# Ledger of designs, part 2: miniprotein binders against b1l550

Target 1, 279 residues: b1l550
Amino acid sequence: MRLPEELLERARDIHSEAPSHRIKLDRVGSFGLKVPVEFKGFLLLAEADVWVSLPEGRRGVDLSRQVEAIYELSNPPKDPFSLCREAAISLLEKLNYADSSGVSIRFDAPLQDGESLKYYGVEISSIASDEIINKIRVEILGMTACPCTAELIRAYKSSEIAATHTQRSLGILEVSTKAEHPDPDKLASIIERAMSSPLRTYTKRPDEGGLVIRSLSNARLAEDVVREMIHLFLEEFGHLPEDTHILAAVRSMESVHMHDIYAERSFSLDEIRKEISSH

## First folded at step 6 (miniprotein)

Design rc5
Fold by OpenDDE base, second read of step 13:
Structure rc5 (fold): chain B 279 residues (1-279), chain A 82 residues (1-82)
Amino acid sequence: as target 1 above (279 residues)
Amino acid sequence: DPVEEAKLYFRFAKFLIDLAERLLERGDVELAAEWYKEALELLEEALEIAEEAGNEELIKEIKEEIERVKKLIEELEKKLKG
């Protein structure tokens, strides 16, 4: 049933009328859209959020135009980086009352693991205003071995490789930059390398044993993992603009406790360089 | 060897004390207090074993550490109740 055109016009008028309270809103949009994207040769169905700012003198945002903007750019499917940037710009053009726009695209990124596939979580975003800021968040699970328990066991029984408990840990890297989006595979690799060991989708018994041994030989606190993530990030992405902002974090799902351990550091490249140079 | 066993417990206790001190530096007073209490239990076990072994030097060292840790626990508990 097509709603009468008159009702549609009335609905449009509601969005353009003055609000009861003249307050600017930072973000108004549609969240949880499904959009196809092409990533590393895979066609993926991703979740997308689109939004714009709303001035104080306008009651509502034309949400239909927002949805149209992203879907027009999603056919044919393209890489999520370009989609985010182009859609953010398009939103500002289509919604001329907005001074800022944003697009976020979330999906599980495939990562080759031998003959199998594993995945990591990725959120790619772009925010447009007087400038364009590109943001990427990568989340990947790894394994950490506890150095404290290992030391206790070593104190009791002198062994080169001390037994310790292991747990899954979620590593997070979030990067906001005026440059192009950093490579999410590289970010995922940094997280995995910062942990005691990566997780594997498929392991044969000898491979599993090797993974455990590697983990035990590389026992790390959550704090150690975050510091290592930062170190590795600087090595790989130190060429980014100085005003690039980074969040490095780890959530360790402790196997011997009912609670998780969390560690994080937020910083700009300029800030962290000054910190390291002072020591 | 009871002396070696006592030394083992003593080493474990010292390790826990070191960890507790680190927790204190981080401001985790409650958890630090718990670890100090656990260390105290190990020190007390070490003391019993050392006394059975008749090692006067080890007994003295353990007793000194027990007194230090007890005092620290008391201070932390006061901080937590206050």
Scores: ipSAE 0.000, ipTM 0.156, lowest interface PAE 15.7, mean pLDDT 85

## First folded at step 7 (miniprotein)

Design qh2
Fold by OpenDDE base, look of step 7:
Structure qh2 (fold): chain B 279 residues (1-279), chain A 82 residues (1-82)
Amino acid sequence: as target 1 above (279 residues)
Amino acid sequence: DPVREAWKYFMEAIKLILEALKLLRKGDVEEAAEEYEEALEKLEEALEIAKEAGNEELIKRIKLLIEMVERLIEKLEKKLKG
């Protein structure tokens, strides 16, 4: 039932009223929207969050306009980077009382694994105000082998390849920059290369054996993985602005413990370069 | 790297767009229009560089933003005539 237009004229615009408390809000928006995106030739249904700032003198945000902004730009489907940036801009245009906006888009990204597919988690964000900050978070699973147990077993049994426990480990790279979003496939590759071995969706027996042997031959602590991720990141993305912020982390789901091992480093490119140069 | 240069122009264009929006919030419509036009110029430069580099994905992304800015300009022009 559509309300008569006459009734709308009599109704107060609640959103434009002064709030009981004059306090600015940083983010007001709609979370958990579903939007189509085109990524690497795939049409994917992504989850999206959209928000704007709310000035102290306004009671509420026009949420319908926020939803409209992102869906107008999602038809036809486009790459999530463009959608994110453009939606952030559109939010500021449509909601002229807002001095900042943000968009976040989340999905599982397909990654080719021989004749099959594996995936990594990705969250792409843009936050717009006087400047735009582009953020990307990539999460991908790999395998780690414990060097400590390997050393113990080696000491006990003279073997060239020592047995050790292996586990799934989640590697995380989060990058915030005023430049373009870093390539998520490259970020995923960095994480995989930092692990003892990648995971495979499909393995034949010889391939599986090779994967395990590789892992055992490249045993790494969670700490080693994080340091390697940082090293590889600097090699690939050292051209980004100095104020670019990075979080490198790993969560190892240890197979001999009931708990996970976690390691991280947060840094700016400027900070980490100074640290490395001091050694 | 031509691709990096194209991205520089692209990101500069976004900054100009954001400045235009800020100006519009202040009621400075004419100045905002100038910033949009400058943004388009930056995007055109980015597009030329991207074409020369043969980067199809970047070309596509630049074109999308050009289309957006053009729409923003059209909306602004309608407000000025009305």
Scores: ipSAE 0.815, ipTM 0.945, lowest interface PAE 0.6, mean pLDDT 93
Fold by ESMFold2, look of step 7:
Structure qh2 (fold): chain B 279 residues (1-279), chain A 82 residues (1-82)
Amino acid sequence: as target 1 above (279 residues)
Amino acid sequence: DPVREAWKYFMEAIKLILEALKLLRKGDVEEAAEEYEEALEKLEEALEIAKEAGNEELIKRIKLLIEMVERLIEKLEKKLKG
C-alpha cells in the first residue's frame, strides 16, 4: 500500500527535531547494501556499508538520502575505489548536518592462477571529514611449513627425511592512510611471498610435489611470516605518510593441532622505522 | 615516481573538495566555489601526469572525480539560481 503524499504536509519531520538527549553519534548508517563494481575487467557483486555522524542537535538521519548517495554512483558500475571515495564525499554533500561520513565496500577479488582464477578477500573504506582516511584490508590463503618439526625430523634421520607439517594459513594486511588505497593485488602478493608457498586452485602430481618442496625449503613460523610481511610491506609502501597505520597478521590452521595459531603486529610507519633503526 | 606525483595532486584535490563542503555548511558560497575550482586545477594536473605515465586505471579514476566535482559545481549553481 502506498500512502497519500499529502500526509507529508501534516506530519512532523521527526528526523530534523532535537533529541531528548543531546548526544552526538559517531556512526548512523545503512549496512549490507548490494552494489556492482568493476575490478580488473570483471563485474563483481560487492557489499557496502554507508554511514554519517549525527550532531547532538539532530534527532535522526535522512536514511533515503544516505542510500541514494551510493546507489546513484553505482550505475553504471565503476571501480570500487572511486565508488568508495566518491560516495563518502557525496554523503557529506547530501547530509549537510554531518561532520563525517564513511563507506566500506567488500568483495572477492580475482587473481590469476595459471589458466584459472583464485580469489582473495578485500574490504576498502573511506572516512571523510576535514580530510579523507583510506583503509584497505586484504586476506588471502597460503601454505606454511613448520621449521621446528622439520629440524626435529632432520635430526632423527640425518638428511634422509625432509618433512614437516604443512597447513593453510590466512594472511592479513590492513592499511589505514591519508594517501590513496594501496593496490590490493600488491598487498596480496606481499602476503603470498611471506608464506612458505602459495595455494593453487589445482595441481597435477609433479607440480604439487614442487609446491610442497618449495614450502619445505621455505619453512617459516607464523611469527616469521608476519615479520616478512612487514619487511616486504616497507619495501613496497614505505613512501606512504609517516602516520600510516598497518596491521599484519597470520592465522595458521595447524594441521597437527586441534586449534589455530595467531600472530599479529600493529604499527605506524614512523614507529616501525624507529624500532628497526634502534637495532 | 610520476604515478605517486599524480596521486599526490589527486589527494590534494579531495582535501579541497572536503574544505569546500565545510565552507558550504557555514554558508561561505564564494569561498567554496574557489575551492572547487582549485580542486579541478589539481585534478587536471594529476590527469596530465597520469596520461604521460600511460596509467589507464589512474586516468579513469581521475576523470571520474573530475565529473563529480563538475556535478558539485552544477548543484551549487542550481541552489544560487533557485
Scores: ipSAE 0.740, ipTM 0.920, lowest interface PAE 1.1, mean pLDDT 90

Design qh4
Fold by OpenDDE base, look of step 7:
Structure qh4 (fold): chain B 279 residues (1-279), chain A 82 residues (1-82)
Amino acid sequence: as target 1 above (279 residues)
Amino acid sequence: DPVREAWKYFMEAIKLILEALKLLRKGDVEEAAEEYEEALEKLEEALEIAKEAGNEELIKRIKLLIELVEKLIEKLEKKLKG
């Protein structure tokens, strides 16, 4: 039922009223929207958050305009990077009282694994104000083998290849930059290469055996994985601006413990370069 | 690296667009229009470089942003005439 236009003329615009408390809000928006995106030839349904800042003199945000902004740009479906950037810009245009905007898009990204698919989690964001900050978070599972247990077993049985416990580990790379979004596939690759071995969706017996042997031969602590991730990241993305911020982390779901092992490092490219140069 | 250069122009264009929007918030419509036009010029340069590099994905992304800026300009023009 559409309300008569005459009634709308009599109604106060509540959103434009002065608030009881004149306080600026950083983020006001709609969270948990579903939007189609095109990624690597796949059409995916992604979750999206959209928001803008609210000045101190305005009671509320026109939320309908926010939703309109992202959906207008989602038809036809496009890559999530373009969608984030363009929606952030469009939000500022449509909501002229806002001095900042942001968009975040989350989905599981397909990754080719032989004849099958595996996946990694990705969150792509753009935050716009006087400048744009592009953020990407990639999460992918790998396998780690414990070097400590391997050493204990080696000492006990004098075996060349020592048995050890293995577990799934979640690797995380989060990058915030004023440059273009880093390639998420490359980030996922860095994480996998930093692990003892990747996970496989489908394995034949020889392949599975090889995967396990590889992991045992490349036993790594969670700390080792994080350091390797940082090293590989610098090799691939060292060209990014110096103020680019990175979070590298690993959560190891330890198979011999009921708890997880966690390690992380947060840094800017400038900071880490100075640190490495000092050694 | 031509691709990196194209991205540089692309990101510069975004900065110009954001500046235009800031100007519009201040009521500086004419100056905003100039910034939009400059943004388009940067995007055109980026597009040319991307074409020369044969990077189809970047070409597509640049074209999408060009389309957005053109729409923003059209909206601005309508506001000025109305």
Scores: ipSAE 0.753, ipTM 0.930, lowest interface PAE 0.7, mean pLDDT 92
Fold by ESMFold2, look of step 7:
Order: C-alpha cells, then sequence, then structure tokens
Structure qh4 (fold): chain B 279 residues (1-279), chain A 82 residues (1-82)
C-alpha cells in the first residue's frame, strides 16, 4: 500500500530538525548492501557499506538518498574501484549537509591457479572530505614451514631426513593512500611470494610433492614473512605518497599447537625508509 | 611513467570535484562550476595520456569519472534554473 503524497505537506520532516542534543556524529550509514561489480571480467556480488558525517544541527540522515547514491551507480555493473570513488563523491553531493563520506566494498577476488581459479579477500574503501583517502585490504592464504623444527630434526637425524611442520597462514596487506588504490592482484602476489609456498586449489602427486619440497626449502618464521612482505611492497609500491600507511600481518595456524601465531607491522612509507636506511 | 602521470591528473580532478562540493555547501555556485570545469580539463589530460599509452582499463575509468562530473554539472544547472 502506498500512502497519499499529500501527507508530506502535513508531516514534520523529522530528519531536518535540530536534535535535542547537539552532538556531531562521525559515521551514520547503511551497512551490508548487496551490489554487483565487474572485476577482471567476472561479475561478482559484493557487499557495500556507505556512510556520511552528520553535523550537530541535523537530527537525522536521509536514508533513502544515502542508499540511492550507490544503487544508482551500481547498474550497469562497473569496476569496484570506480563504484567506490564515485559513490563517495555522490554521497557528499546528495547529502550536502555532510562534510565527509565513506564507502567500503568487499568481495572475493578470483585468481588464476593453473587451469582452475582460487579466491582471496578484498575490501576497498574511499573516504571523501576535502580530499579522498583510498584504502585497500587484501587477505590470502599461503603455506609456511617452521625453520625451528626443521633445524631440530636435522640435528637429531644428522640430516638424513628433512622434515618440519607446515600449516596454512593468512597474509594481510592493508594500504591507505591519497593516490589510486593499489592493484589487489599485486598485493596478493606479494603476500604469496613472502610465504614458504602458495596454496593450490588441487594438485596431482608430483605437483603436491613439489609444493612440499618448496616449502621445506623455503622455511620461514611468521615474523620473516611479514618482513619479506614489507620488502616486496616497497619494491613494487615505493612510488606512492610518503604519508601512505601500510599494515602487513600474518596469522599462522600452527599445526603442532592449539593456538595461532600472529605478527604485524604498521608503518608509513617515510617511516620505514628512515628505519631501513639507518642500518 | 605515463600511467602514473595519468593517475596523477585523475586524482587532481577528484580533489577539484571535492572542492566544488565544499563550495556548493557554502553557496558559492559560480566558483563551484569553475572547479568542475577545471576537473574536466584534468580528466581530459589524463584521458589523452591513457590513450597514448594504450591503457584500456584506465581509459574506461577516466571516462566513467568524466560522465559523473558531467552529470554533476547538469544537476547544478537544473537547480539554478528551478
Amino acid sequence: as target 1 above (279 residues)
Amino acid sequence: DPVREAWKYFMEAIKLILEALKLLRKGDVEEAAEEYEEALEKLEEALEIAKEAGNEELIKRIKLLIELVEKLIEKLEKKLKG
């Protein structure tokens, strides 16, 4: 049932009133929206969050206008980066009382794995005010092999048998910058190359053996995976603005323990360069 | 690196768009329109560089932002006439 539009003349516009308590809000939004995106030739279903700031003098946000900002731009589907940036701009245009807006878009990104596909997690964000800040977080699983156990077994067996425990490890790179979003495939590649070995969708026995041999020959502490991720990131993305902020992290599901290991480092580009050049 | 140069113009255009929106909140409509026009000029520069580099993905993204700015200008013009 649709209510008569003449009621708009009689009803108060609750959202445009001043609130009882004049307190600015930083984020007022609609979360968990489903939007289609085009990524690398794939049409994917993504989840989006949208928000704006709300000044002290405005009681509420116009929720229909808020969701309209992204839904209007999502058909026909476009790349998630354009959708993210354009929706953030559109939010500030449609909700002219806000001094900032934000959009986050989350999806599983396909990655070629031999004749098959595997997937990794991507979340992109654009936060607009006087400037735009572009954020991207990539999460991908890899394999790590423990060098400590490998050394103990070598000493015990006099190098006759090479062995250690291996486990899945989740690698994370998160980048916040005033430049364009880094390519998520390149971030995923950095994470995988820092691990002892990549994970495959499936393998046949000779390939499986090769993965295990690679991981044993490339045993790494979680801490060293993080350091390698940082090194590789600087080689690929050292050209980004100096105030670009990065988080590099690994969560390793250690196969011989009841608990996980976690390592992380947050830094800006100018901070890490000074640190490296001081040694 | 022409692709990085094109992205630099692209990001400058976004900053100009955001400045225009800030001006509109203050009621400075004519100045906001000038900022939108300057943003289009930056995007045209980015587009030319992307075309010379043969970067089809970047060309598509630049064209999408141009379309958005043109719609923003159209909305501004309708508001002034209404």
Scores: ipSAE 0.770, ipTM 0.930, lowest interface PAE 1.0, mean pLDDT 90

Design rd2
Fold by OpenDDE base, second read of step 13:
Structure rd2 (fold): chain B 279 residues (1-279), chain A 82 residues (1-82)
Amino acid sequence: as target 1 above (279 residues)
Amino acid sequence: DPVEEAKIYFRYAKFLIKLAERLLERGDVELAAEWYKEALELLEEALEIAEEAGNEELIKEIKEEIERVKKLIEELEKKLKG
């Protein structure tokens, strides 16, 4: 049923009228859109958020134009990095009353795991204003072994391999930069390497045992994991602009407690370099 | 080296067995049984690896320990049911 054109014109008028309260809004848009993207040769259905700022003198945003902007750019499917950047720019062009725009695309990224695939969570974003800021968030699960229990056991009886409890841990790296989006696979790798061991989709018993033994031999606190993530990040991405902002975090789903342990550090590359150089 | 891998599993199993023994001394029979079961699984993996490696001495040693641990688990399970 096509709504009468007269109703569509009236709807346009409502968005352009002055609001009852003259207040600027930072983000107004459509969240939870589905868009196809091409990532590493895979065609994926991603979730997308698109938004713009709304000036104080405008009642509403033209949401249809926002949706059109991203869908036009998503056909044919392209890489999510380009899609985010181009869509953010397009939004500002199409919605000239906005001083800022943003696009966020979320999907599970495939990662090769031997003969199988595992996945990590990724959110790719771009925010456009007087400058373009690219943001990427990577989340991947790994395994941590607790060094505290291991030490208690070692103190009680000397052994080469200390028994300890293991748990799933979610590692998070979020990077905001004026440069191009960092490689999410590299970020995922950093997180996995910072943990006691990675998780595997498919393991035979010997492989599983080996994974556990490796974890036990590399016992780490959540705090250790975050510090290691930062260290590895600096090694891989130290070339990014100094004003690049990073969030490194770990949530350990403790196996011996009903609560989780969380650790994080937020920093700019400039700040962390100064911190490390002072020691 | 498969032999070294088998030895790692075997050593770890032995460690868990020792811990289980201490738990028994403390009266924690249920927890001890769980650790013995865990140890048994590791012993079985060690055995498989050792068999693939063809190390007869290691195979024999692991098999002896498996039998010991199995018997102990059975005894503990009887105690827990009774």
Scores: ipSAE 0.000, ipTM 0.175, lowest interface PAE 13.2, mean pLDDT 86

## First folded at step 10 (miniprotein)

Design kt11
Fold by OpenDDE base, look of step 11:
Structure kt11 (fold): chain B 279 residues (1-279), chain A 83 residues (1-83)
Amino acid sequence: as target 1 above (279 residues)
Amino acid sequence: SMKKVRIEFTFDEENREEVLEFLKRLARELAEKYGLTVLVYTEDGRIRIFVKGDPEAVDKFIEEVLKELEKRGVKYTVRVEEL
């Protein structure tokens, strides 16, 4: 049912009215939209959030225009990076009362694992104001082996490869930069290489055994993983602007405890370079 | 009727940040002067200005921006698109 246009002319524009309280809002928008994106030859259904700032003198945001902005750009499906950035800019142009906009797009990224697929989690964001800041968060599961327990078992029973407990660990890299979004596959690779071993969707017996042996031979604390992630990140992405902000984190789902172990470091590229150079 | 214009500048890489800050300031001043809505942002290494308002005011805005860039001796290519 469509209301007659004549009724719209008589209706007050509620959104443009002065609010009862003159307070600026940082983010007003539509969250949990579903948008198609093309990623590495896959057509994926992603979740999207779109928002703009709201000035103190305006009661509400034109939410329909926000939704229109992202869907106009989503057909035909395109890469999520371009979509995110273009949509953020389009929001500011369409909603000219806003001083800032933002778009976030979330999906599971396919990663080839032999003849099968594994995946990692991706959240891409762009925030537009006087500047455009691009943010990417990558989350991927790996495996860690505990070096402390391995050392205890080695002391008890001499073996070339010490037994230890292993667990799944979630590695996280979040990058915020004025540059283009870093390559998510490279970020995922950094996380996997920082762990004791990667996970596999499909393993044959020899492969599974080898994976476990590799993990045991490369036992790492959650702290070790985070430090290794940072090290590898600096090697691969040291060319990013110095004001680029990074969060490196690991959540280890410990197999001997009911709780998880968590470690993180937040830093800018300039800060961490100074820290490393001082030692 | 309200005129909407996108101005796209391509600058040589060496002075992009300085030019951006200049354009931000200039755009704000001119927006206030002419009662325009103006947004200055960067995209793919290019500086873009979105301008919205009275057609005559928008035209004056564009003219003044270009004039000020010329005074600074900045080499640029410009594309003006009416939206």
Scores: ipSAE 0.116, ipTM 0.598, lowest interface PAE 2.4, mean pLDDT 89
Fold by ESMFold2, look of step 11:
Structure kt11 (fold): chain B 279 residues (1-279), chain A 83 residues (1-83)
Amino acid sequence: as target 1 above (279 residues)
Amino acid sequence: SMKKVRIEFTFDEENREEVLEFLKRLARELAEKYGLTVLVYTEDGRIRIFVKGDPEAVDKFIEEVLKELEKRGVKYTVRVEEL
């Protein structure tokens, strides 16, 4: 049933009223939208959140306008970074009462893995206020091998046994910058290179042996994986604006424990450079 | 009583980064002074400023931005579009 449009002239416009409690809100929006994106030749169904700020004097947000803004830009499907940025700008332009807007887009990014594919998690955001701030979070699984157990086994069995516990570890890089979003493939590569070895979709036995040997030859504490991620990040992205903020983290699903190990460091580029220069 | 304007600057100089950062600072200061919402960004190599608020304040914002940019002596063309 579609109600008569004439009612719009007689009904209260609830959203434009002042609220009973005059408190501004930072993010009011529609979360969990499904939008098509084109990424590296793949057509993906991504999940998006859209929001605007709401001043203290306005009771509600025009939620249909928010949804309209991103869907108009998503047809035909386009690059998720362009969609994210353009939608954030459009929201600020379309919603008169907002002084800021934001868009987040989440998807699994395909990554070539020999004759097959694997994937890693991507979440991007663009926040528009007086300027655009771009965020990207990349998550990818790798393998870690514990150096402490490896050393203990070496001491017990000398060169007879080369062993330690290995596990999947989730590496995380999150970047907030005034520059364009860093390339997610490069961020994923940094994370994988910091691990003891990458994971594969499948391997034949000789390749599997190679992965295990690589992991044992590159055993690392979760703490050192985070440090290596930071080192590699600075090598690749040290040119970003000085106020760029980074979070580097690892959640290791330790195969010998009932619980996970977690390590993280957050920093700005100017902060970490001062820290390094003090050594 | 809301005025929305997009100001677009075009030029072919290598100093775009410095002009962009100058315009960001200026726009931020003027937006605070006049109670305006502003966004400075780039699009296809052009610098865009979106501004919205009270019509008189928006007009003053535009006037002051152009005046300060002329003081810097940067060669440019400008398009002003009311939204």
Scores: ipSAE 0.593, ipTM 0.878, lowest interface PAE 1.8, mean pLDDT 90

